# Designs tried in a protein design chat: VH-VL binders against q9nrl2r1430to1533. Part 69

Target 1, 104 residues: q9nrl2r1430to1533
Amino acid sequence: GGVHELSAFEQLVVELVRHDDSWPFLKLVSKIQVPDYYDIIKKPIALNIIREKVNKCEYKLASEFIDDIELMFSNCFEYNPRNTSEAKAGTRLQAFFHIQAQKL

## First folded at step 23 (VH-VL)

Design k210
Fold by OpenDDE, fold request of step 24:
Structure k210 (fold): chain C 104 residues (1-104), chain A 123 residues (1-123), chain B 107 residues (1-107)
Amino acid sequence: as target 1 above (104 residues)
Amino acid sequence: QVQLVQPGAEVKKPGTSVKLSCKASGYTFTSYWMHWVRQAPGQGLEWIGEINPRGGTTNYNQKFQGRATLTVDKSTSTAYMELSSLRSEDTAVYYCARGPEWYQKPGLYFDYWGQGTLLTVSS
Amino acid sequence: DIVMTQSPDSLAMSLGERVTLNCKASQSVKTYVSWYQQKPGQSPKLLIYAASNRATGVPDRFSGSGSATDFTLTISSVQAEDVADYHCQQYYSYPYTFGQGTKLEIK
């Protein structure tokens, strides 16, 4: 069970990273490029961090993995208005994730 | 060197459709966003839309209300913009322009431009 | 849509003078502004992105500054080859929008 779940998490992260709409989520937001980001977002997270947690077997339950992914999207929508490219990308990627997560 | 090659001109009647081409070379076509921008005679620039040639994801200026369709042919490294229900107001030079890499904000810059296609819409 | 307003519409300067072109956004666009140069009969050329980053190959005399709603493109010492239209553009939100352009001529 655990090994199978780990593989499923790894595969899902790979699919998210390869998606056209992954660009806002690949790594943490730069403090230099977005100076006020970390004043607003208190629990920053990105796909590279989630991938590391998967590789370190830090997720014991699928719900924990899903929670981190949802946090990533929540942060995006909290900081970015709906008509920004970040928010539009996040909306599509989240929809894709929800479909893929049904396999978990 | 990076090049974007476009046909020189197209002449169309109102109500018809046109499909403009943009052949890219000198770089990995699927690794960069592609944008379309037009410029009416003596006027400023107007953004039409963007496409990620990698997966085909698109974003459009809603002003065109579905009249514009962006596509790509990966095998020929060619981007296309189809504009339907043409109007006289669509008369303009249409540019394709390369955006940044797929992993960056798509509108960050347009660093290489085609020479543009002059589209004339008249009765 | 976010409106970008450039000023002046046109100006004529003497060789070697400092040129200042302005661009105002109808709402904050952070630093998500680019500047383009367009010479007569040519395609636009990228000068500045992210408000203040000079594109590769652009002469040092060109510089960009600003944030939120007010942006400036400066030519420290204008040259004859700088005769062109200059366009600012925001990419903060869809749709991306351009200013109406500023025409720069040499006296």
Scores: ipSAE 0.913, ipTM 0.957, lowest interface PAE 0.5, mean pLDDT 96
Fold by ESMFold2, fold request of step 24:
Structure k210 (fold): chain C 104 residues (1-104), chain A 123 residues (1-123), chain B 107 residues (1-107)
Amino acid sequence: as target 1 above (104 residues)
Amino acid sequence: QVQLVQPGAEVKKPGTSVKLSCKASGYTFTSYWMHWVRQAPGQGLEWIGEINPRGGTTNYNQKFQGRATLTVDKSTSTAYMELSSLRSEDTAVYYCARGPEWYQKPGLYFDYWGQGTLLTVSS
Amino acid sequence: DIVMTQSPDSLAMSLGERVTLNCKASQSVKTYVSWYQQKPGQSPKLLIYAASNRATGVPDRFSGSGSATDFTLTISSVQAEDVADYHCQQYYSYPYTFGQGTKLEIK
């Protein structure tokens, strides 16, 4: 949609980046540091990429934006077992996202 | 010059609580994870929990969940660990240790350690 | 909890000898293992992280290797100042756990 919707997407991304638990999601996982990640995760996405897509107006519907954010969390939970620091961070950030997304 | 300063000793009775301090200096306190680790006399190391001083996010060893509380005071660059319902087996040296920068996996390394506080819990 | 089992429990070495310390995880921890040196009466000191990365200021004689469940700390030529307890630690999953330690002594 309109300019208010794009501003809301940007504000939400800023809120996610600011959150303590954003650390696993700031940028794409390094193939060098985590060699098997891309063998398991076929649709990688991260907050810096989502933010750039917002800036370039690549989201036409709020559902497309929400889908990318949820994909980011789904990837985290698919790759990382429940008791890992990444999964714990993902659980808390996703809960925060759901609260903030009520404004969309 | 990174320093983590802890008091040398504390003596407590069973059933009481203690709040241990760790004053950080020589770095940006809110940019790094902080961990707490204990070591009973003659025993190994046991991780208690971690805190991100940036926003106060914590993760605990479930063994200490409900008894340990990690907090920070950003204005004094001080981390705290409170342990309640003390038992004699809580007698140990309690260390604070600095983790990596907040944007990294929190357990990646503990690169600076305090000298530890010896907590003695006895009747 | 992931159990980290170190071997041997203790070791007495002559100066200049090569030392191999082992650490076995009860399940895969990928490469998320750190090694700490603890000299008598002192706080632990970081030696190795991510299985094989030497921390800043750690002498070249210390190296780490391994993945999944089997990890090794190697001291290529033991010095007198290396008398310490050595602990491995996994940080793959909560709670983070340490091995029971290996005590290194000089004969």
Scores: ipSAE 0.852, ipTM 0.939, lowest interface PAE 0.7, mean pLDDT 94
Fold by OpenDDE, fold request of step 24:
Formats: sequence, structure tokens, C-alpha cells
Structure k210 (fold): chain C 104 residues (1-104), chain A 123 residues (1-123), chain B 107 residues (1-107)
Amino acid sequence: as target 1 above (104 residues)
Amino acid sequence: QVQLVQPGAEVKKPGTSVKLSCKASGYTFTSYWMHWVRQAPGQGLEWIGEINPRGGTTNYNQKFQGRATLTVDKSTSTAYMELSSLRSEDTAVYYCARGPEWYQKPGLYFDYWGQGTLLTVSS
Amino acid sequence: DIVMTQSPDSLAMSLGERVTLNCKASQSVKTYVSWYQQKPGQSPKLLIYAASNRATGVPDRFSGSGSATDFTLTISSVQAEDVADYHCQQYYSYPYTFGQGTKLEIK
């Protein structure tokens, strides 16, 4: 049961990373490139971090995994206006995630 | 070496459609964003849209939404831009331009450009 | 849409002079600005991205600076081969937009 669930999380992360709209989310935002990002976003997270948590079996419930993914999108929409490429990518990727998450 | 090859010219009547091609070589076609930009005679540049050849995701200039369609053929490393309901104002040189890798911000830069296709729309 | 306004529209300079081209955004675009050079009868070529990063192969006499709304492309010592139109572009938000261009000529 637990091993199978872990595999489901791993597979979902792989699918998210491979998605065309994953580029804003692959790794943490660079403080050098975006100096004010961490003044606004207090709980930064990215797919590479989530993947590590999955690999370390830090998610005991699917809801915990989902919460981190949703946080990732929330951060994107908080920082980026709707007409930015980041926000547009986030919107599509989140929709994709919601469909896949129903299978968990 | 990276090359983007486009046909030299197209002549079309108003109300018709055209499909312009951009043959890419010298790099992994599916690993880089592709952009389309046009330039009317004596005018500045105008961004039309972008496509990720990996999965086919597109973003368009709303000005062209519904008239412009970006596609790719992975087997031939060719990008296409179809423009319908052509008008005289669509007369311009149309460029394809390579963007950054798929994991970067799509508009970061356009580092390689085709030579452009001159589209003339006239009755 | 974000409007990019370049100045001047055109200028003629003597060889070796310092050239300054300006680009102003109608709203903040942070540092998401690129500059392109377009010689007569040719396609645009990338000069600067992210406001101040020189593209590979671009001579060091070209430099970019600026943030938010005001951006500058500088040629420290203009050469004959620099005769071209120069375009600034923002990629902060959709649609990406270009300035109207600046024409640089040599006296």
C-alpha cells in the first residue's frame, strides 16, 4: 500500500516535470534574478524539492503531497500577474495536475 | 550550426490563408521554444506567438488569436505558422526565431532567426 | 499591452563615438528586456538579453543597462559595421512587444 502510493507520487512528479508548462516550477526561483521574490513568497517550493520529499517518504498522506503542489501554484499566482508567461504556464499545469490528482 | 530556413516569398489574395514553414537544423528541435515575429515594410517587429515543440503548447498575441495557428512536425524538425483571413495589413516579412531551452522562460531571448518569408497580400 | 518607446528614432554618428540608445516601457518590465540589431536586408540578431547580458559572439563594445521602465543600449565606440536598426523588446508579459526601432547611421 505505502510503496504503491509512493510510486504514484513519483509518477505524478515525473509527469509534471515533463509538461511543457513546468519551466517556472522546476527549481526554486533565483534570488539573483528575482531579488524581491523572497520578500513576498514566504514558503517557496518547487518540483525538485517535492520530488526529494517523495523520495524521502516524507508524505504520509496524499493530501500532504497535494498541499505542497498547490502551494507551488499559489506562490506562482501570488507573485506573477495573470498575463505573465509564468502565470499562464501555472494555470495550465495546475489544471493538468488536478486531473491527475483525481487518480490518487 | 543552427539554421532556420524559410521560403523566400508568398503572394496571397485577401480572405485566403497561408501556411509558412520554418525548417530547423543543427540542434535538438524539441528542446527549444520557437517564436514567430513579423515586420511590415519600414515598421518595427511584432510578436505573433510561441510554441514548445516538445508538447505543442502555444501562446499567442491576442491580436492574432483565432487567425494564427502554430504547429510543428517533429519528424522533419519543421515549425509552421498558418494565418487565415488574410488582409492587406498582413503584408510583412515573417520570421521564425529560436527561443531558449524548454526549461527557461520562453521569451528570454530569440538567438537564431530565419531569413524571413515575405508575405504579400493584395487583390 | 506594454508599449516600448525608443529614442531617438534615428541618429548619425562619427566613427569611434559613443552611441546611446534608449528604450522606455509604459510600465515596469523589471529586467525582462532584450535588444536586437538588424542590418539592412538582414534578419534581427540578438545583442542583449535580460537587460544587461551580452549574447554569445557579440562584441564587448555593446552593453545594456536598466531596469523597470528605462533601458539603454550603449556602443562604446561605434564602428562602420554597426550601421543598423536597433530594436528593444520586453518579455515581462504577453504579448511580447518591441519598440519602434532606432536607425543608426555613420556620418
Scores: ipSAE 0.914, ipTM 0.957, lowest interface PAE 0.5, mean pLDDT 96
Fold by ESMFold2, last read:
Structure k210 (fold): chain C 104 residues (1-104), chain A 123 residues (1-123), chain B 107 residues (1-107)
Amino acid sequence: as target 1 above (104 residues)
Amino acid sequence: QVQLVQPGAEVKKPGTSVKLSCKASGYTFTSYWMHWVRQAPGQGLEWIGEINPRGGTTNYNQKFQGRATLTVDKSTSTAYMELSSLRSEDTAVYYCARGPEWYQKPGLYFDYWGQGTLLTVSS
Amino acid sequence: DIVMTQSPDSLAMSLGERVTLNCKASQSVKTYVSWYQQKPGQSPKLLIYAASNRATGVPDRFSGSGSATDFTLTISSVQAEDVADYHCQQYYSYPYTFGQGTKLEIK
């Protein structure tokens, strides 16, 4: 948990945000546009929220940071069937995340 | 004003390839999805695929997977669609169409369309 | 693939009449449906997206509704300029698919 670990979390989040496939994950899903989302997804999370938590030093362990990112992908796959644009994006971004996370 | 300019026609022999172009202007090319759609004479519209010009990510209609290749040239704001192993049933008008901004669901709408390129494939 | 079936195949209307065009999906597509107008010899033009949102510059007489499998496009008072083919399209899942179209003519 020190300053170098938090800097690594920030760098990883920045790389995720830059990726083409970040589009479903940039901010929380709109209740207006997707009315049933919050009936199905109990623990919503998005990259803007994760980035704010990193900036506020709210992650005490690397596992907590990883868990939030994996929760983000898990929510995507729970809500969206495999043949949707969101699920395809999630699959590619998750693979990218795993590669980048190995470098920490 | 947003414009998508395509060449008017192409004539090809079966078994060859074609690379169709779509020149975009009047907007930030890398901020919007780009789609390709075809329409055979007297028939409906058929989606071919989409590309995010920002980083080049593509998604294809499985029917065209392996035959269609979508690319972009960011420096000229031009999208390309290459179709290989042409057959007579590929005869159609091929449209490029602008999708929504890259941070939205790519199929949300196609708000600007090129005039289409008529591809004729015949012996 | 999700099949989008439009009805009727064609219709002829008098100016000022109310027109309802139908589009049925073979499975639920939630609200992920757009409608396009295609005049003879022209490219398609966006009318409606997300089932009910009118695109910029589209006249108020056009409206869309529906969810899940049943969708409608309504023209409240048909004008001569509305002669066209009308296509619905789902974008819920790959591949995106269009209906076969409805041809609207003036009597």
Scores: ipSAE 0.846, ipTM 0.937, lowest interface PAE 0.7, mean pLDDT 94
Fold by ESMFold2, last read:
Structure k210 (fold): chain C 104 residues (1-104), chain A 123 residues (1-123), chain B 107 residues (1-107)
Amino acid sequence: as target 1 above (104 residues)
Amino acid sequence: QVQLVQPGAEVKKPGTSVKLSCKASGYTFTSYWMHWVRQAPGQGLEWIGEINPRGGTTNYNQKFQGRATLTVDKSTSTAYMELSSLRSEDTAVYYCARGPEWYQKPGLYFDYWGQGTLLTVSS
Amino acid sequence: DIVMTQSPDSLAMSLGERVTLNCKASQSVKTYVSWYQQKPGQSPKLLIYAASNRATGVPDRFSGSGSATDFTLTISSVQAEDVADYHCQQYYSYPYTFGQGTKLEIK
């Protein structure tokens, strides 16, 4: 969408990055550290990539931006069992995201 | 140099609470996870929980959920662990241990440990 | 909870011998294992993290290997100062759990 929607996307990404539970989502998962990740996750995405897409005005609709954020959480829950630190962080950050997304 | 300072001993009665302290120095306190681990006399190590001093996010071993509370005081670079409803089985050395940078998996390593506080719970 | 089982419970070695300590997880923990050394009367000290990465300041005679469920800590040439308990720990899932330890002594 428009310039003001892109400013709202940027603000939301900033809020997500600032949250304590953003740590699993800041950058793409390292193949060296997690060798099997990309065998399981076929559409990898992370906050730094989403932020760059906002900066390049690649999101035309709020739904496209929301879809990338939800894909990020879905990947986390697909790869990580529920009792991992990543899954716990993802659950809390997703709840925070749903509250913040009311701005869109 | 990184240092975690804990008091040497605490003595408490069953049914009471204790709040153990861990004073950090030599690094940026809010940039690293902090963990608490205990060791009963002659026994192994047991992880209690972790806290991100940055915003106060905690994760607990479910065994201690509802009894343990981890907090920090950022102004004094001090981590605290409060354990309630004490019983004799809580007698142990309690360690604080520094985890990795906040943006990493919190359990990746515990690279610096306090000397431990011996908590004795007895009548 | 993931159970970490160490073997042997204890061993006595001569100076300069190669020591292999084992740690088995009750389910896959991928490579999310660390090893700690605890000398008598002291706090634990990090040796190895992520199964095989040596921590800063740890002598190169210490090495770690393994993945999934089977992990080893190797001391290539044991020294007198290596008398300690050795603990493996998984940090793959909550709660983080330690093995019961292996006690290393010099003959």
Scores: ipSAE 0.850, ipTM 0.939, lowest interface PAE 0.7, mean pLDDT 94

Design k210
Fold by OpenDDE, look of step 23:
Structure k210 (fold): chain C 104 residues (1-104), chain A 123 residues (1-123), chain B 107 residues (1-107)
Amino acid sequence: as target 1 above (104 residues)
Amino acid sequence: QVQLVQPGAEVKKPGTSVKLSCKASGYTFTSYWMHWVRQAPGQGLEWIGEINPRGGTTNYNQKFQGRATLTVDKSTSTAYMELSSLRSEDTAVYYCARGPEWYQKPGLYFDYWGQGTLLTVSS
Amino acid sequence: DIVMTQSPDSLAMSLGERVTLNCKASQSVKTYVSWYQQKPGQSPKLLIYAASNRATGVPDRFSGSGSATDFTLTISSVQAEDVADYHCQQYYSYPYTFGQGTKLEIK
């Protein structure tokens, strides 16, 4: 049911945030620090935003929640070359997410 | 006061392994990235790898081809770097250096450094 | 790997002079550059991070600038205690790499 799924989403977000590789994803990228980011990434998203959506019960399906998480990683890989710390962190965190998402 | 304490020197034969230690104090050990950097005599600095003591995540300079292994002991606030298959070219001063907090880009800066351990590899 | 090339390799300056140290990256590293000071027989010390941010406790005479491939560390008025090797470092991509260093001496 919806209540159980909501709890699962909350728990998964908590686990993602606590992960060592969450640092690129905790909040939206700063335009000051990365001036060209929003010229490239058109649908920015971060774990804090996803957490808020979970709290507001905006995800009716697990697929919607998963889509936002995947978007977050997609943005990272679109902007960051493979050998950057951001991309490496994203790769590991995404793998972790995929394992955890199987429980949803 | 932040301190990183390293042994003064190690002497090893080629083909052997060494495990260098770095004892941290004066801050929350698990909250900051830890880096290892070496400097051959009269040469520049070379980055070896980084570890997040919080969860144990590591990134390495591929130059070492898996010869370097970074670990931590949270109970003693000590970081370790093990280097295997030692060569004469591994002779250098090895530094541990504190990076930024775990929620920041790991290479942002190295703000505190150990005094370094001189590793001499010779037959 | 990204190569960081420093220039000059060494220089000798008079007290009070303006010192300019250069660092060039083989490709763009945006502003992900740090500078370190290493005095004889000592460990490196952080001076500048993110190209232009002065680390805590670093004297005002030190400043960093640059972006993409060209970076500069400036000492507005060099002092005797500034005798050291200076290293630039990029952290844009793995592996992090350092320049070969610049040796600063006082005449």
Scores: ipSAE 0.906, ipTM 0.954, lowest interface PAE 0.5, mean pLDDT 96
Fold by ESMFold2, look of step 23:
Structure k210 (fold): chain C 104 residues (1-104), chain A 123 residues (1-123), chain B 107 residues (1-107)
Amino acid sequence: as target 1 above (104 residues)
Amino acid sequence: QVQLVQPGAEVKKPGTSVKLSCKASGYTFTSYWMHWVRQAPGQGLEWIGEINPRGGTTNYNQKFQGRATLTVDKSTSTAYMELSSLRSEDTAVYYCARGPEWYQKPGLYFDYWGQGTLLTVSS
Amino acid sequence: DIVMTQSPDSLAMSLGERVTLNCKASQSVKTYVSWYQQKPGQSPKLLIYAASNRATGVPDRFSGSGSATDFTLTISSVQAEDVADYHCQQYYSYPYTFGQGTKLEIK
């Protein structure tokens, strides 16, 4: 809702982007490179899109912001088996996010 | 111009450790994944692990977890692989290989390889 | 671990012949396969990634195809410098694994 919440969301997104394990989540998955992705994942989301929504003040509640971040990880785990590089990155980045989100 | 330089050979006794180096030049060291792969004499290639030099994130072949440690020194653009509790079956050529840029799937390709270090483990 | 099985183990070809090297994964690896050439006494060299993409500087006679479990490296007209071991490698899931290799010789 308020100005300090939006600043906290931006700070959190910046920390996620800087993390080594952000690489699968920076932009939407390419349909050309991964043709079946959008047959399986119906609500695609990525950090660049979340960051844009923060910048445009599109999140009214902290829960809406958190839901988009968790959707991003959920999509990763739904599409990618646990022993893939994407799933390993998602697991570590999600753990990092949970630590940082406790500060909201 | 991309170059990965490794020492030619190492000889070690069983039960000891070795730390192999890979000096990178001709590119931005912290922007690309680095991999380690070994090849026993007359055998195929075996992936050991990978490291993201940006923040040091590693992923290991579970066969080597607990024995292999990947590190980097960003100031010297050098990657290291340490292997502990050496056995005779660790005798192999050990390669470092550059992966893709960090924002890509790390195994996508290994486009530049060092010439390898021959590690001989014998009593 | 995903096992990559290459066939044949070795072959001898005449100059200019078409060569087909096969690689089979023990489970689907989608298109996450690369091919490497390793000449005698040398380190591996990338040929193909993502099943079909030719790496920079690789001659047009090399091509890759396949998906899921069955992959092929084709050399359309074998040259003397193609004497090497050829390795396929999956990077779909950890650990990344290589096939045992195919040794190509010239008759």
Scores: ipSAE 0.836, ipTM 0.936, lowest interface PAE 0.8, mean pLDDT 94

